Miniprotein binders against q93zb6. Designs and how they scored, part 31

Target 1, 365 residues: q93zb6
Amino acid sequence: SSSSSDPLLVKAAKGQAISRPPAWMMRQAGRYMAVYQKLAKKHPSFRERSENTDLIVEISLQPWQAFRPDGVIIFSDILTPLPAFGVPFDIEEVKGPVIQSPIRTEEDMKRLHPIDFEKLQFVGDSLKILRREVGEHAAVLGFVGAPWTIATYIVEGGTTRTYTVIKNMCHTAPDVLRALLSHLTKAITEYVVYQVEHGAHCIQIFDSWGGQLTPEMWERWSKPYIEEIIHAVKKRCPDTPIVFYINGNGGLLERMKGTGADVIGLDWTVDMADGRRRLGSEVSVQGNVDPAYLFSPLPALTEEIERVVKCAGPKGHILNLGHGVLVGTPEEAVAHFFETARNLDYQTLFQNHVPAEKAEPELVV
Below, E stands for the ipSAE of ESMFold2; O stands for the ipSAE of OpenDDE; V2 stands for 0.75 times the mean of E and O plus 0.25 times the DockQ between their complexes.

## First folded at step 18 (miniprotein)

Design i2 (at its last look DockQ between E and O 0.01; V2 from the best seeds 0.00; counts 0 for: pae E 13.7 > 1.5, placed apart)
Fold by ESMFold2, look of step 18:
Structure i2 (fold): chain B 365 residues (1-365), chain A 102 residues (1-102)
Amino acid sequence: as target 1 above (365 residues)
Amino acid sequence: SPEEIKKLIEEARRLLEEARKRLEQAEEKAKQGDYEKALEIVKEALELVEKAIERAEKALEEAEEAGDPELIIDALFFIWFAELLQEEAEKLLKEIEKKLKE
């Protein structure tokens, strides 16, 4: 409420007046960076990299040191909290994440227990360090997977293209699936609050696999649980914005707005002007430069960034890609993206779009 | 192997980059009124997009076998991107063919 030192990203998420959009990138720490590749060769286990405080902090700060994004997201995984409530998982070299004992029946449900934060101290410790290291210069972001998305992993036992088991459970064992989703909703709510209490300025909810449901099924099996999380978090953490993102979300935008999220993340399939029109000006948006543009000549990348920013409008925009950073992305292009964002000025971009007699001076600090 | 999957994805990316360049050239030729040349270039772009789809679909199959969710997501992205570019190229092709028959 006070005119304070909130990071630029938090101000944008809340729809406050700012002079340029904050920028960060989904997957900004990762395999496209040479420094990450060297660290990953030295520490080849993903579980070690994502569960050791010193490694988490080093990896999370690599893009900060290289590019100075307006947001620094903790290096973690949506599956990280699973062992803390009774779902161990492995990372196998060939198969990737594996849940050896999937939960598909009422008997399987007995393995679940309330989330145990003693198993997640590395998350809390890392967030505190990140908050201290970036100071007022960037927002620290935490994240979670939505209940539907987490349930797909737990029920399928890993990654799948078809989601056949969980989709069949909607019909063959709906009470078991509802019980699983309800347990996950409680665990994820507490995990969001935990991240906020340990330093996160902003939380992103990923419903990565929500797009595999028809819109009507999404409203039945995903949306109510996300609404419950958001409602509880807004009550317990009123100063913390929530960003909500679904892969392939063009058909769901208006329904996503109904969850009460502060920011709707647009994927690359949505034209930003259309998305802004459909969502209206009272909710903030994040995105949505097509990550393929990072392979374009730098002037073309600049032009696309400016187009997206113009389409999103001067209020309530967090500049991002419409998907995570792709393999092989040149580090020079990522640096250019952030430099372009830092040099934007809303007044210059929106000159002659607001008649003086009807405009408010909201773009100047 | 993961390295072979990454190579397939990089090949798809390069093919799509070239296809996009061809499509931009076709659009410029169409603006200049050279619809016969624009037609030839759009057909070249479509061939490149089809090759990119083949690479990205192969990468997806191998990523699913390996169980690597990051590689699966990367492959799915390039399939979606390639299919959208294919739709754009096919629309431009139809517009050019219409102009040629006027």
Scores: ipSAE 0.000, ipTM 0.245, lowest interface PAE 13.7, mean pLDDT 86
Fold by OpenDDE base, look of step 18:
Structure i2 (fold): chain B 365 residues (1-365), chain A 102 residues (1-102)
Amino acid sequence: as target 1 above (365 residues)
Amino acid sequence: SPEEIKKLIEEARRLLEEARKRLEQAEEKAKQGDYEKALEIVKEALELVEKAIERAEKALEEAEEAGDPELIIDALFFIWFAELLQEEAEKLLKEIEKKLKE
């Protein structure tokens, strides 16, 4: 059956029995690695690095070569598809993403068009190469931003701390915002399918700004569009696991149920056992080691990995950080994380769930 | 047989999913101040968890005898998840019992 050849990460995402948790890290390719820093000095533009097939593949494989993670995520950005549907952007070193012409009116909406994959060939080609290079030894991971998260960048004109423009549009221009979110939902759905067709084993949806909404506003303005994407993708790509991640999702876990995601990504502020109780046995979890533990002594990092794995239970867990690897993280700690993960065995970890014999208090006579 | 072990595991799964739904109902009743009904429901949830543990432990024993590592892991998962629900149910039970004494 096709299930026997699935990568370990795909098996975990599907809630299949396996001997250990698969491991990968958000931002596992990045500035903490000396090889990435060297490449980034040679190719100083982030867009150059993220929009060139050879550089995407090289960067995506840097963690693969160094650490052998069970997941290899494509080096890209959630904003990468924006030019392909009519939203140009720049990445400034200090400000981050800049959208020079925000979309806030019906007239601005006329600039949007269906996603043009001729402008995204570097993503497709990179995924194909990555699939070949990792073979059966890892899952290739694609990813997208959720419609609300992408809309936030488009409406605000870049990174925001207040979300005041888009939150105000929920009240002042709700029809324009619904039209934008609906357009993004279609474009992102097609982009997810495109990534799967080009070799992604699993897709992560990032609703990075969803955690900045009230639960009610999230259910109204984010959730329906995520559910639409997941439903459409599951219909077209039934064998592809979907990971759904929101940073700061502790108040949203119950609301994230029913989206159809196979895996819910937890940040480190969620107790893993609480997350498992709240999500139930039928939903896999990803996470959730605090990225700061990678700066701790290796024994303390080992203990925290084992704690998180034990709290997640012996099935349907993808070991990760609760968020991306921090700048300045020691490469040795990342290596140790993946080595620890590879050496875990669920039978060994969970056999001793014999209830601790209540040591009868020795009656000191 | 592997098929019999799989049936035990599936029975454990169903019982735990029913227990989880009962816990959610008990929590809702407790939030509504209907502590008597919440107490009834949480006790039913605990009984379902106990039955699930029994089936999952039997599945584990048979899976270990069969030497099937996948079935061992499946059984261990449902034991672990049952214990997790049991702790939640026992905590909720204590909270309800406290409210009924006030």
Scores: ipSAE 0.826, ipTM 0.924, lowest interface PAE 0.5, mean pLDDT 94
ESMFold2 (binder alone), look of step 18: mean pLDDT 90; pTM 0.884

Design i3 (at its last look DockQ between E and O 0.85; V2 from the best seeds 0.00; counts 0 for: pae E 1.7 > 1.5)
Fold by OpenDDE base, look of step 18:
Structure i3 (fold): chain B 365 residues (1-365), chain A 102 residues (1-102)
Amino acid sequence: as target 1 above (365 residues)
Amino acid sequence: SPEEIKKLIEEARRLLEEARKRLEQAEEKAKQGDYEKALEIVKEALELVEKAIERAEKAYEEAEEAGDPELIIDALFLIWFAELLQEEAEKLLKEIEKKLKE
C-alpha cells in the first residue's frame, strides 16, 4: 500500500503508528544559523532569497544538512503568491511587508486576477528539487497563509498591530471583504494544489492573525474560508495531510476542530494534554515546545521535549516548537532538539501505561 | 489474529470517541447549571472509558504476543487516551458532586 513508503512526518499527521514523533521547527531555516547569515549578506534582499530557485533550495536544505529534521519546509513567505494574483508588495527591512495599494473598495478588487503560476515557477521547481534531495528521509513541507491573514496584509497595507481597517470593513464594507476573502480562498486553494503537485508531502496553513479575532468573528470571517480550502484540497489531493496553525489558538481549539485539518498546530501557551483532550483522538497535534527553551541548558531542553511528547501521547504527534525559532538561538540547541527527537521511543516513554502483567497466581502446590 | 486485534482496537476507539462526546455534553450541562443531568452523563462516560480500557488492554496483550509493533502502539495510544479521559471525567464528577452538595 502507498502508506508504507510515507515519510515519518506524513505517517504521524495521518495518525499512523510509528516508533517516535517526527520533528521539525517553524523557521528552522533562518537568522540563527551562521550559514544563513552568510548567505543573507551575499543576497541581502529577502525577495531575492525567497524568489530564486537555487537560493530557496540552498536555504531550505541548510537545516537538512545540519540537523536532519523529519520535515523540510520550503523557504518562502505567505505573501509570495500576492504578485501572482495582482497584489504587488515589497519587504522593507524595518517595516516588513508593505502593500502600497491596499484593497478596500469594489474598484480596488478589479486589480485582482486568477493566480498565475508562470510567476511562481521558482516555488514549483524548488519543491521538486527538495523532494529529490531529501528522498525518503524527510517530508517536504509546503505552506500558505489563510485568507483572513492574507486579507489583513492586503487591507491594512502591511503589518498591523490593531487590525482596525480590516475589522472595521467587517461592518462598513462586508461585501467587499467577503469578495476579497472568496478570491483569496480560490487562489490559495490552487496554490496549495500546485505545491502538492510539485512535491510537497504536507501543507501547513498559517492563520497567523486569526488569533486576533474574537471567537465569533473568527468563526464568521476566517473559519469558512479555511474549511473551503481544506475541503477543496482534500478532494483533489486526498493523500496530502494538512496542518492548520494559529498562534494564540488556546481559545479556538474546539472551533479549529471540524475544519477538516489532519493536524492542529499548538503554540506553547496551550497545555499539550489539554489540547489532546479538547481535540480528541482522531485529530493529530503539532508542537509545542516554547522556543525560549532552546536558550536553556540542554538537560532542561531534553526534559521539556520529553514532557511535551508524553503529554501528546504515543500517536498522532508532530514534535515542533509552539512558534518559530528565535533569533540568537544556539545552533547546538537546535541540533540537540533533533537528536533528542531521533532517540525517542514511544514504548520506552509510555512504559508506565503498559498493563501490569497479571501475575498468574502461583499455584502453591 | 491481527484481524481480531484490529477489531478490539477499533471497538476501543469507538467507545473512547463516544465517551469524549459524553464528557463534552456533561461539561455543557454543568455550565448550564443542570448538575443532575451532567452527573448522569459523566457516569455514562466513565462506563464507556472502562469498557474501552478493557478492550485496549486486551488488544495490547494480544499485539505483544503477536509481536506486531504497529498494533502495540495503536493499543498503547488508546490506553493512554482512555486514562486521559478518565482523569478528566473523574475531575468533572468531583466538581459536579460538589455543586450538588451546595
Scores: ipSAE 0.800, ipTM 0.915, lowest interface PAE 0.6, mean pLDDT 94
Fold by ESMFold2, look of step 18:
Structure i3 (fold): chain B 365 residues (1-365), chain A 102 residues (1-102)
Amino acid sequence: as target 1 above (365 residues)
Amino acid sequence: SPEEIKKLIEEARRLLEEARKRLEQAEEKAKQGDYEKALEIVKEALELVEKAIERAEKAYEEAEEAGDPELIIDALFLIWFAELLQEEAEKLLKEIEKKLKE
């Protein structure tokens, strides 16, 4: 059950009736903001910015202070928990994330251990502070990467465009890969619960690289582990909605619903009305304004926001982009997005869907 | 009577989810080339949508009279979803009828 004191975003995620869609943006804190750029110049290490409590809180609150979104997501990374269960990583300027000791064999698997939250205190502390600072005015969001996505980094040793090592493991070492995915499922489940216990109202699961699998392979190598996470989390955290997002997810929507997520995040390539029809009335949606619209004239941006909201219906919708905010995005457009969303009213937007007013006969004298 | 309005809303929701599932089945039959079966299923889905619209519109009228904004939104959603399914069903029906004429 939910409380009437729940933030607007949580109510929408649960499919409760509200007067307007809540809004937030993936990557709403980041390089498009001048204030972030100045902070990043002073603290050039991404690991420092994402692992120091004071910096995490400052960065996470930058969009809150500027735009007042309905959700405030912790500044973090899907790889952040890896050292806590035995997988150290670095961030390099050109390559991005690097895992110097990939896991590809049964022997490599011996480096894994149960997740150690002493190494993640900065996440818990930051969530508590964000919850206090935001108060009742917005939801605090935590997030994780799905087991397949995390496994791609651990097996490949970093970001790749080919995914050839992990895809080959599906055939040459399937038992090792299943064992890795099973370990990640357990670790990620505990990390979701940890974030909820330390202040998160809502958790987003990113399967960023799940779209690199055919639907049949996704059903085999990603979906079962996501189902297990969601099942376990709903048992332990029954009041916490889960948002599930895959980049490039148009061919997977019905299969994603099968995971049991409360909210399905749609990328911008999916027609929102089509997505709502395919997903049905019992699950909520998030998205899906094309991030490129933030570069459009403001009246065109307004029209697109209203179109997306009309296509999503007057309930069960979290307004968002279909992907993260792009570099170079004007801050004025982001401000306009949130102001437009804040001023929407479902009854006004959907007035043409109501029955005609009953006509009363006129008295003739 | 908020309880009566909620009952109409729940019945409309049930009818619309059944209609949606039948439309999915009709699409599958059409892909298999079984257009006569697909036509039958689409017509069944349209009947379910009509019954749902009756209930959702009644729920909206009663919620509006009561001035209950949450019930108004619940009813609006079902009216909107019914229209979404109706449009899809009519599109599918037109495609099936074209195929049967060929």
Scores: ipSAE 0.726, ipTM 0.903, lowest interface PAE 1.3, mean pLDDT 91
ESMFold2 (binder alone), look of step 18: mean pLDDT 90; pTM 0.888
ESMFold2, look of step 20: ipSAE 0.723; ipTM 0.905
ESMFold2 (binder alone), look of step 20: mean pLDDT 90; pTM 0.887
OpenDDE base, look of step 20: ipSAE 0.784; ipTM 0.907
ESMFold2, look of step 22: ipSAE 0.620; ipTM 0.867
ESMFold2 (binder alone), look of step 22: mean pLDDT 90; pTM 0.886
OpenDDE base, look of step 22: ipSAE 0.799; ipTM 0.914

Design i4 (at its last look DockQ between E and O 0.76; V2 from the best seeds 0.76)
Fold by ESMFold2, look of step 18:
Structure i4 (fold): chain B 365 residues (1-365), chain A 102 residues (1-102)
Amino acid sequence: as target 1 above (365 residues)
Amino acid sequence: SPEEIKKLIEEARRLLEEARKRLEQAEEKAKQGDYEKALEIVKEALELVEKAIERAEKALEEAEEAGDRELIIDALFLIWFAELLQEEAEKLLKEIEKKLKE
């Protein structure tokens, strides 16, 4: 048997030749699992579940224990670091996350300070434990929210349907907004490095609200800050691949490539073959099975997984859903997804099917 | 021998990236209504794809003979990517030719 210094997922992210796509799922730990529901009943506070080392580790390892994915992502939230640089938040039953003291003015900006990792020890401790527990069998993933997404929460005071406060701020107080985004860029850069130093093999950047911006607005107010993060992280952590994902990203793919990310995550609405043509051969992709297929009969799920893998090509692909696992998803389908991925072989898939170099064109009807 | 196979792979990769860029240029010319220039560029892209396929198929043959699985996968990837560009180029070519006949 052959040993390797990098997990399969890291090799795929770097575009190295491997025998099959690694697989993991966004939201692979969560409410669709009975074991999670039982734990959440005993610990009903989301802040406790995401900020207590023992609970973080237990939750993060639930899908590992059940399914053996090729990646184990830390159970956390993109808002988790906010108190560490001066933005406390609450989780309310109906409203979800709430920032009681939004930042909208130059005076409000005075509350910000450099990120304080003493307030984030539970993240570092959890990553170290996860790295030890999965050993050589999986990659440990950390993650962050992009500056625009984090700024949106901070300016709006919580979840928004309209983005009206931050969009108006682009015109009424652009220098304050740029200063906020620059502060967040520095804090997020340090937080990425912190996660890598404490055990993460790979970091995913989520720009959850980026898909709701026009491409021109995204390039003005989100992309430059993501570029700065990626550039700094690649210099400081050259062995650590970065995955970049935006929900609803069909109109942004080439622009996302311009950030310098190693892997572009495709949502389920993008045709994978089209995405690969648009992105070119020198960047890897992640995705993009429609999570609704997890409700299909298992043979149909197998066929869809194989179709996606064939459309993504025999290299540079991290098999995933196009967005997070849906509530109500059968655990047996998730197990089947991972079993299917483990049983794939690129050489067989791309040699045993009629490849285009061997196919005869249809010349007559 | 691995060095020779890697050279074929790198040459194929460069040809395909050039072909991809030319297909973008052809699409832009077609959007501008310059269908004669777009046609010329698509045909140039197809020539680059054909040259890349020749090199990638030779690399695959030699990698298979050597039993080198990583080089086999590298070659298969380039053949797959070449087919992807060829399909797009052929679709664009048909659209351009339709416009020229109108």
Scores: ipSAE 0.714, ipTM 0.899, lowest interface PAE 1.3, mean pLDDT 91
Fold by OpenDDE base, look of step 18:
Formats: structure tokens, C-alpha cells, sequence
Structure i4 (fold): chain B 365 residues (1-365), chain A 102 residues (1-102)
């Protein structure tokens, strides 16, 4: 059966029995690594690094070479597909993403077109190469932004702290916002399928700004479009697990379960055992070590990894951080994290949790 | 046989998913102030968890005898998840019983 050859991470995502949790880190390729810093000095443009096949592959493989994670995520951005459907953007070093022409009106919506994959060949080619380079030893991970998260950037014109323009559009221009979200849902669905067809074993959906909504507003403005993506992807790519992640999701877990995602990503502010109770046995979890523990003494990091793994249970867990690796994280701590994960054994960790038979007190006659 | 162990595992899983749904219903009833109905439902959930543990422990024993590591892990997961539900149910039970005495 096709299931026997699945990478360890894909087996965990599908809730299959395996010997240990697979491990990967959000932002496992990044500024904390000396090899990345050296490459980023040579290629100072973030768009240059994220839109060139050779650089994408090189950067994506830096963690693979150094740490052998069970997941290798493509080096990209959630905004990478924007130019392919009619939204140009820039990345400024200080401001981050900048969209010079926000979409806020029906007239602005006319700039949008169907996603053009000729402009995204570097993503497809990179995924194919990554799939070849890791072989059967890791899962290749694709990712996308959720429609609400992408719409936030498009409407606000970049990064926002207040979300005032898009939150106001929910009331002042709801039809324009629904049209935008529906367009993004189609484009993102096709982009997920494109990534799978080019070698992604698993897809993560980031609703990075979904956690900034009230639960009711999230159910109205984010959830339906995520459900549409997941449904469409599962129909076209039934064997591809979907991870759904929101930072600050503690109030949204039950709602996130309703999307049909195979894995719910938890941040470190969620108790892992509470998350497992609330999500149930049929949904896998990802996370959720606080990225700050990578600055702790290695014994304390080991203890926290073991705590998180024990709280997640011996099945349907992908070990990760609750958010991306912090700048300045020691590479030795990241190495230790992956080494610790590789040395875990579920049978050893959970055998002693069988309630010891209460030795009946021998009735001393 | 591996097929018999798999049947025990699947039965335990079904019982735990039913127990989880009962716990969610009991919590909702408790939030509504219907503590009598919440008490009834949480007791039913505990009975389902107990039956699930019995089946999962039997599956574990048979899987260990068979040396089937995948079935061992499946059984260990169901036991662990059952204990997790049991703790939640017992906590909810105590909270409901406290409210019924007020």
C-alpha cells in the first residue's frame, strides 16, 4: 500500500502508528544560521533569495544538511504568489512587505486575474529538486497564507498592527471583501495543488492574522474560505495531509477542527494536553515548544521537549516550535532539538503510564 | 490475531469518540445551568471511557504477545487518550456535584 513508503511526518499527520514524533521547525532556514547569513550577504534581496530556484533549494537544504529534520519546508513567502494573480509587492528591510496599490474597491478588483504558474516556475522546480534531494528521509513541506491573511496584506498595503482598514471593510464594503476573499481562495487552492503536484508531501496553511479576529469574525471572514480550500485540495490531492496553523489560536481550536485539516498547529501559549482533549483523538497536532527554550541550557530544553511529547500522546503529533525560530538562536540548540527528537521512543515514553496493577494487599492470614 | 487486535482497537476508538462527544455535551449542559442533565451525561461518558480502557488494555496485551509494534503504539495511544478523557470527566463531575450542593 502507498502508505508504507510515506515519510515519518506524513504518517504522523495521518495519525498512523510510528515509533517517535517527527520534528521540524517553522523558520528552520533563517537568520540564526551562519550559512544563511553568509548567503544573505551575497544575495541581499529577500525576493532574489525566495524567487530563484538555486537559492531556494540551497537555503531550504541548509537545515537538512545541518540537522536532518523530518520535514524540509520550501524557503518562500506567503506573499510569493501575489504577482502571479495581479498584485505586485516589494519587501523593504525595515517595513517588511509593501503593496503600493491596495485593493479596496470594485475597480481595484479588476487588477486581479487567475493565478499564472509561468510566474511561479521557481517554486515548482524547487519542490521537485527538494523532493529528489531528501529522498525518503524527510517530507517536503509546501505552504500558503490563508485568504484572510493574504487579504489583510492586500487591503492594508502591507504589515499592519491595527487591521483597521480590512476590519472596517467587513462593515463598509463587505461585497468587495467577499469578492477578494473568494478570488484568493481560488488562487490559493490552485497554488496548493500546484505545490503538491511538484513534490510537496504536506501543506501548511498559515492564517497568521486570523488570531487577531474575534471568534465570531473569524468564523465569518476566515473559516469559510479555509474550509473551501481544504475541501477542494482534499478532493484533488486526497493523500496530502494539510496542517492548519494560527498564532494565538487558544480560543479557536474547536473552530479550527471544523475546517477539515488533518493537523492543527498549536502555539506555545496552548497547553498541549488541553489542545489534545479539545481537538480529540482523530485530529493530529503540531507543536508546541516555546522558541525561547532554544536559549535555555540543553537539559532544560530536553525536559521541555519530553514534556510536550508526553502531553501530545504517542500518536498524531508533529514536534515543532509554537512559532518560528528566533533570531540569535544557537545552532547547537537546534541541533540538540532534532537529536532529542530522533532519540525518542513512544514505547519507552508511555509504557510506564499503564496503571500499575494495584497489588491486592496480600491478606496476611 | 492481528485482525482481532485491530477490532479491539477500533472498538476502543469508537467508544472514546462517543465519550468525548458526551463530555462536550455535559460541559454545554453545565454552562447552561442544567447540572442534573450534565451529571447524567458525564456519568455515561465515564462508563464509555472505562469500556474503552478495558478493550485497549486487552489490545495492548495481545499486541505485546504478538510483538506487533504498530498495534502496541495504537493501543498505548488509546489508553493514554482514555486517561486524558477520564481526568477531564472526573474534574467536570466534581464541578457539577459541587454546583448541585449549592
Amino acid sequence: as target 1 above (365 residues)
Amino acid sequence: SPEEIKKLIEEARRLLEEARKRLEQAEEKAKQGDYEKALEIVKEALELVEKAIERAEKALEEAEEAGDRELIIDALFLIWFAELLQEEAEKLLKEIEKKLKE
Scores: ipSAE 0.800, ipTM 0.914, lowest interface PAE 0.5, mean pLDDT 94
ESMFold2 (binder alone), look of step 18: mean pLDDT 90; pTM 0.892

Design i5 (at its last look DockQ between E and O 0.67; V2 from the best seeds 0.00; counts 0 for: pae E 2.1 > 1.5)
Fold by ESMFold2, look of step 18:
Structure i5 (fold): chain B 365 residues (1-365), chain A 102 residues (1-102)
Amino acid sequence: as target 1 above (365 residues)
Amino acid sequence: SPEEIKKLIEEARRLLEEAMKRLEQAEEKAKQGDYEKALEIVKEALELVEKAIERAEKALEEAEEAGDPELIIDALFLIWFAELLQEEAEKLLKEIEKKLKE
């Protein structure tokens, strides 16, 4: 290992030589945990849970207390910054996010304003507390939604499975859509920097709905805005790695590398060895254990974790699921995942490359 | 010395970068129907991978003797990546050879 004071996850993201992969899980705080369920019954409003500093910190630390992951992601939502630049929203029990005043026209665009961090104080305060609690023992992660994904929510007025309004806007009002995406790009860039300045070690960009675009449409309507965010953030925050994740990203991997992200998150449908070959040796990867394996017998889960790590290679890998933790996942399996990761050793796992004449009975770790 | 080991690692890395370039060129020639040229380029890529493995294995040997865990991991990564590229190159070679028989 190096003498760097960076957390293990940051070292892996930067491609530094380390003795084992760091591990964390997308949605590692959430409904699968009994402690979360109890808290959610006492505080049934998602807006309260995601916008109250004390609750954010408590929820974010639940997996830390239980499992000691190598990364602690702030409990938040990709829509959280919207009111800070002029897009109010609510969370309804059945519908989920609802944006009562969608932005679809040039006149609608006039409601937008520069991002106001006084409306996001709970994010900054929470990140500072998380950094204090876990700092040198784990990386604190912040996150944002990509401009296309955020624009989809704003244009559609909520969640969608068809994307019909925003896809039609690509043809009927492309200048309005480009202006919206550009505004979001600026707001999201500032929000990334804000999170870094308040304690985040690493930022993940989620393009949750980018995988539903054809590669050519993704290149037109999502990639340029992600590139701009990454370029600006790397200039302003040169020590902060950026992870970029798209669900369903098998057809986009080389294009995702073109964004300049430090780490490409692979979803569970991508063969990890194939992904590594396609991405090359100079970018790090994150992922990609199928979350369904958390329902398997523990020895089978161990074997799959080891298989994924062997396929990702002994450097530049952040072990994760290929998707968020599923509701109903046994807490014992999550604990086992993190314990397995902590007990891995790259030299031992890759020992078939050690010459027999030079090997000792016990390998150096 | 650590500097000598790092030199071997950098040499292996550069050879693998060139091998990847050659594999891309071979795939392009195969798409154009120039299978004889594609075959030549794939064989060049395999030679580069073999040379990279030699350097990376030497670096691993020296890093183990020096007891430097970071250099050991760096060398292991290059051996692993070289083997990944070798598998891809051999797959492409077989596909090109099949096309040449038609």
Scores: ipSAE 0.535, ipTM 0.834, lowest interface PAE 2.1, mean pLDDT 90
Fold by OpenDDE base, look of step 18:
Structure i5 (fold): chain B 365 residues (1-365), chain A 102 residues (1-102)
Amino acid sequence: as target 1 above (365 residues)
Amino acid sequence: SPEEIKKLIEEARRLLEEAMKRLEQAEEKAKQGDYEKALEIVKEALELVEKAIERAEKALEEAEEAGDPELIIDALFLIWFAELLQEEAEKLLKEIEKKLKE
């Protein structure tokens, strides 16, 4: 059956029986690695690094070469598709992403067009190469931003701390915002399918700003568009697992389950066992070691990995951090994380659930 | 047989999914202040969990005898998840019983 050849990470995402949790890290390619820092000095533009096939592949493979993770995520940005559907952006060192012309009116909406994959060939080509380079030894991971998260950047004109413009548009221009979110939903759906067709084994959806909404506002303004993406992708790519991740998701878990995602990504502020109870047996989980533990002594890191794995249970877990690797993280700690994950065995970890000894009936003498 | 083990696993899974629905119903009844009905439902959930454990333990024993590592893991997961639900149900039961004594 086609399922026997799936990467370990894909098996875990599908809730298949496997011997250990697969492991990968958000931001596993990044500034904590000396090889990345050397490359980033040669190619100082983030857009240059994230929009050139050779650089994307090289950067994406840096963790693969160093640590052999069970997942290799493409080096990209959630904003990478914006120019392909009519939203130019820049990345400034101090400000981060900048959208020069925010979309806030019906007239601004006329700038949007269907996604043009001719402008995204570097993503497709990179995924194909990554799929070849990792072979059967890892899953290639694609990713996208959720419509609400992308809309936040577009409406605010970049990174925001208050989300005041987009939150006000929910009341002052709801039709414009619905039109924007609907356009983004279509573009992101096609972009997910494009990534799968070019070699992504699994897709992660990041709703990074969804956790800044009230549960009601999230259900109204984020959830429906994520459900539409997941439904459309599942219809077109039924064998591709979808990971759904929100930062600060502890109040949204039951609602996140309702999206139809195969895997819910947990941050470190969620208790893994609580997350499992609330999500149920049929939904896989990803996470959720605090990235700060990578600065701890290696024995303490091992104990925390084992704790998280035991709290997640012997099936449907993708071991990860609760968020991306921090700058200044020791490469040795990342190596130890992946080595620890490779040496785990579910039978060994879970065999000692000896039912509580039936107290021998005290022989009433 | 592997097919019989798979049937036990599927039965255990169905029982746990039913138990989860009962727990959600009991929590909702407790939030509504209908603690008598919540108590009835949480006891039904515990009975379903106990039945699920019985099926999953039997599946584990048969999977170990068969030497099937995939079926062993499937059974171990259902046992682990059933214990997790049992703890939740017992906690909810204690909370409901406390409210009924107030």
Scores: ipSAE 0.804, ipTM 0.916, lowest interface PAE 0.6, mean pLDDT 94
ESMFold2 (binder alone), look of step 18: mean pLDDT 90; pTM 0.893

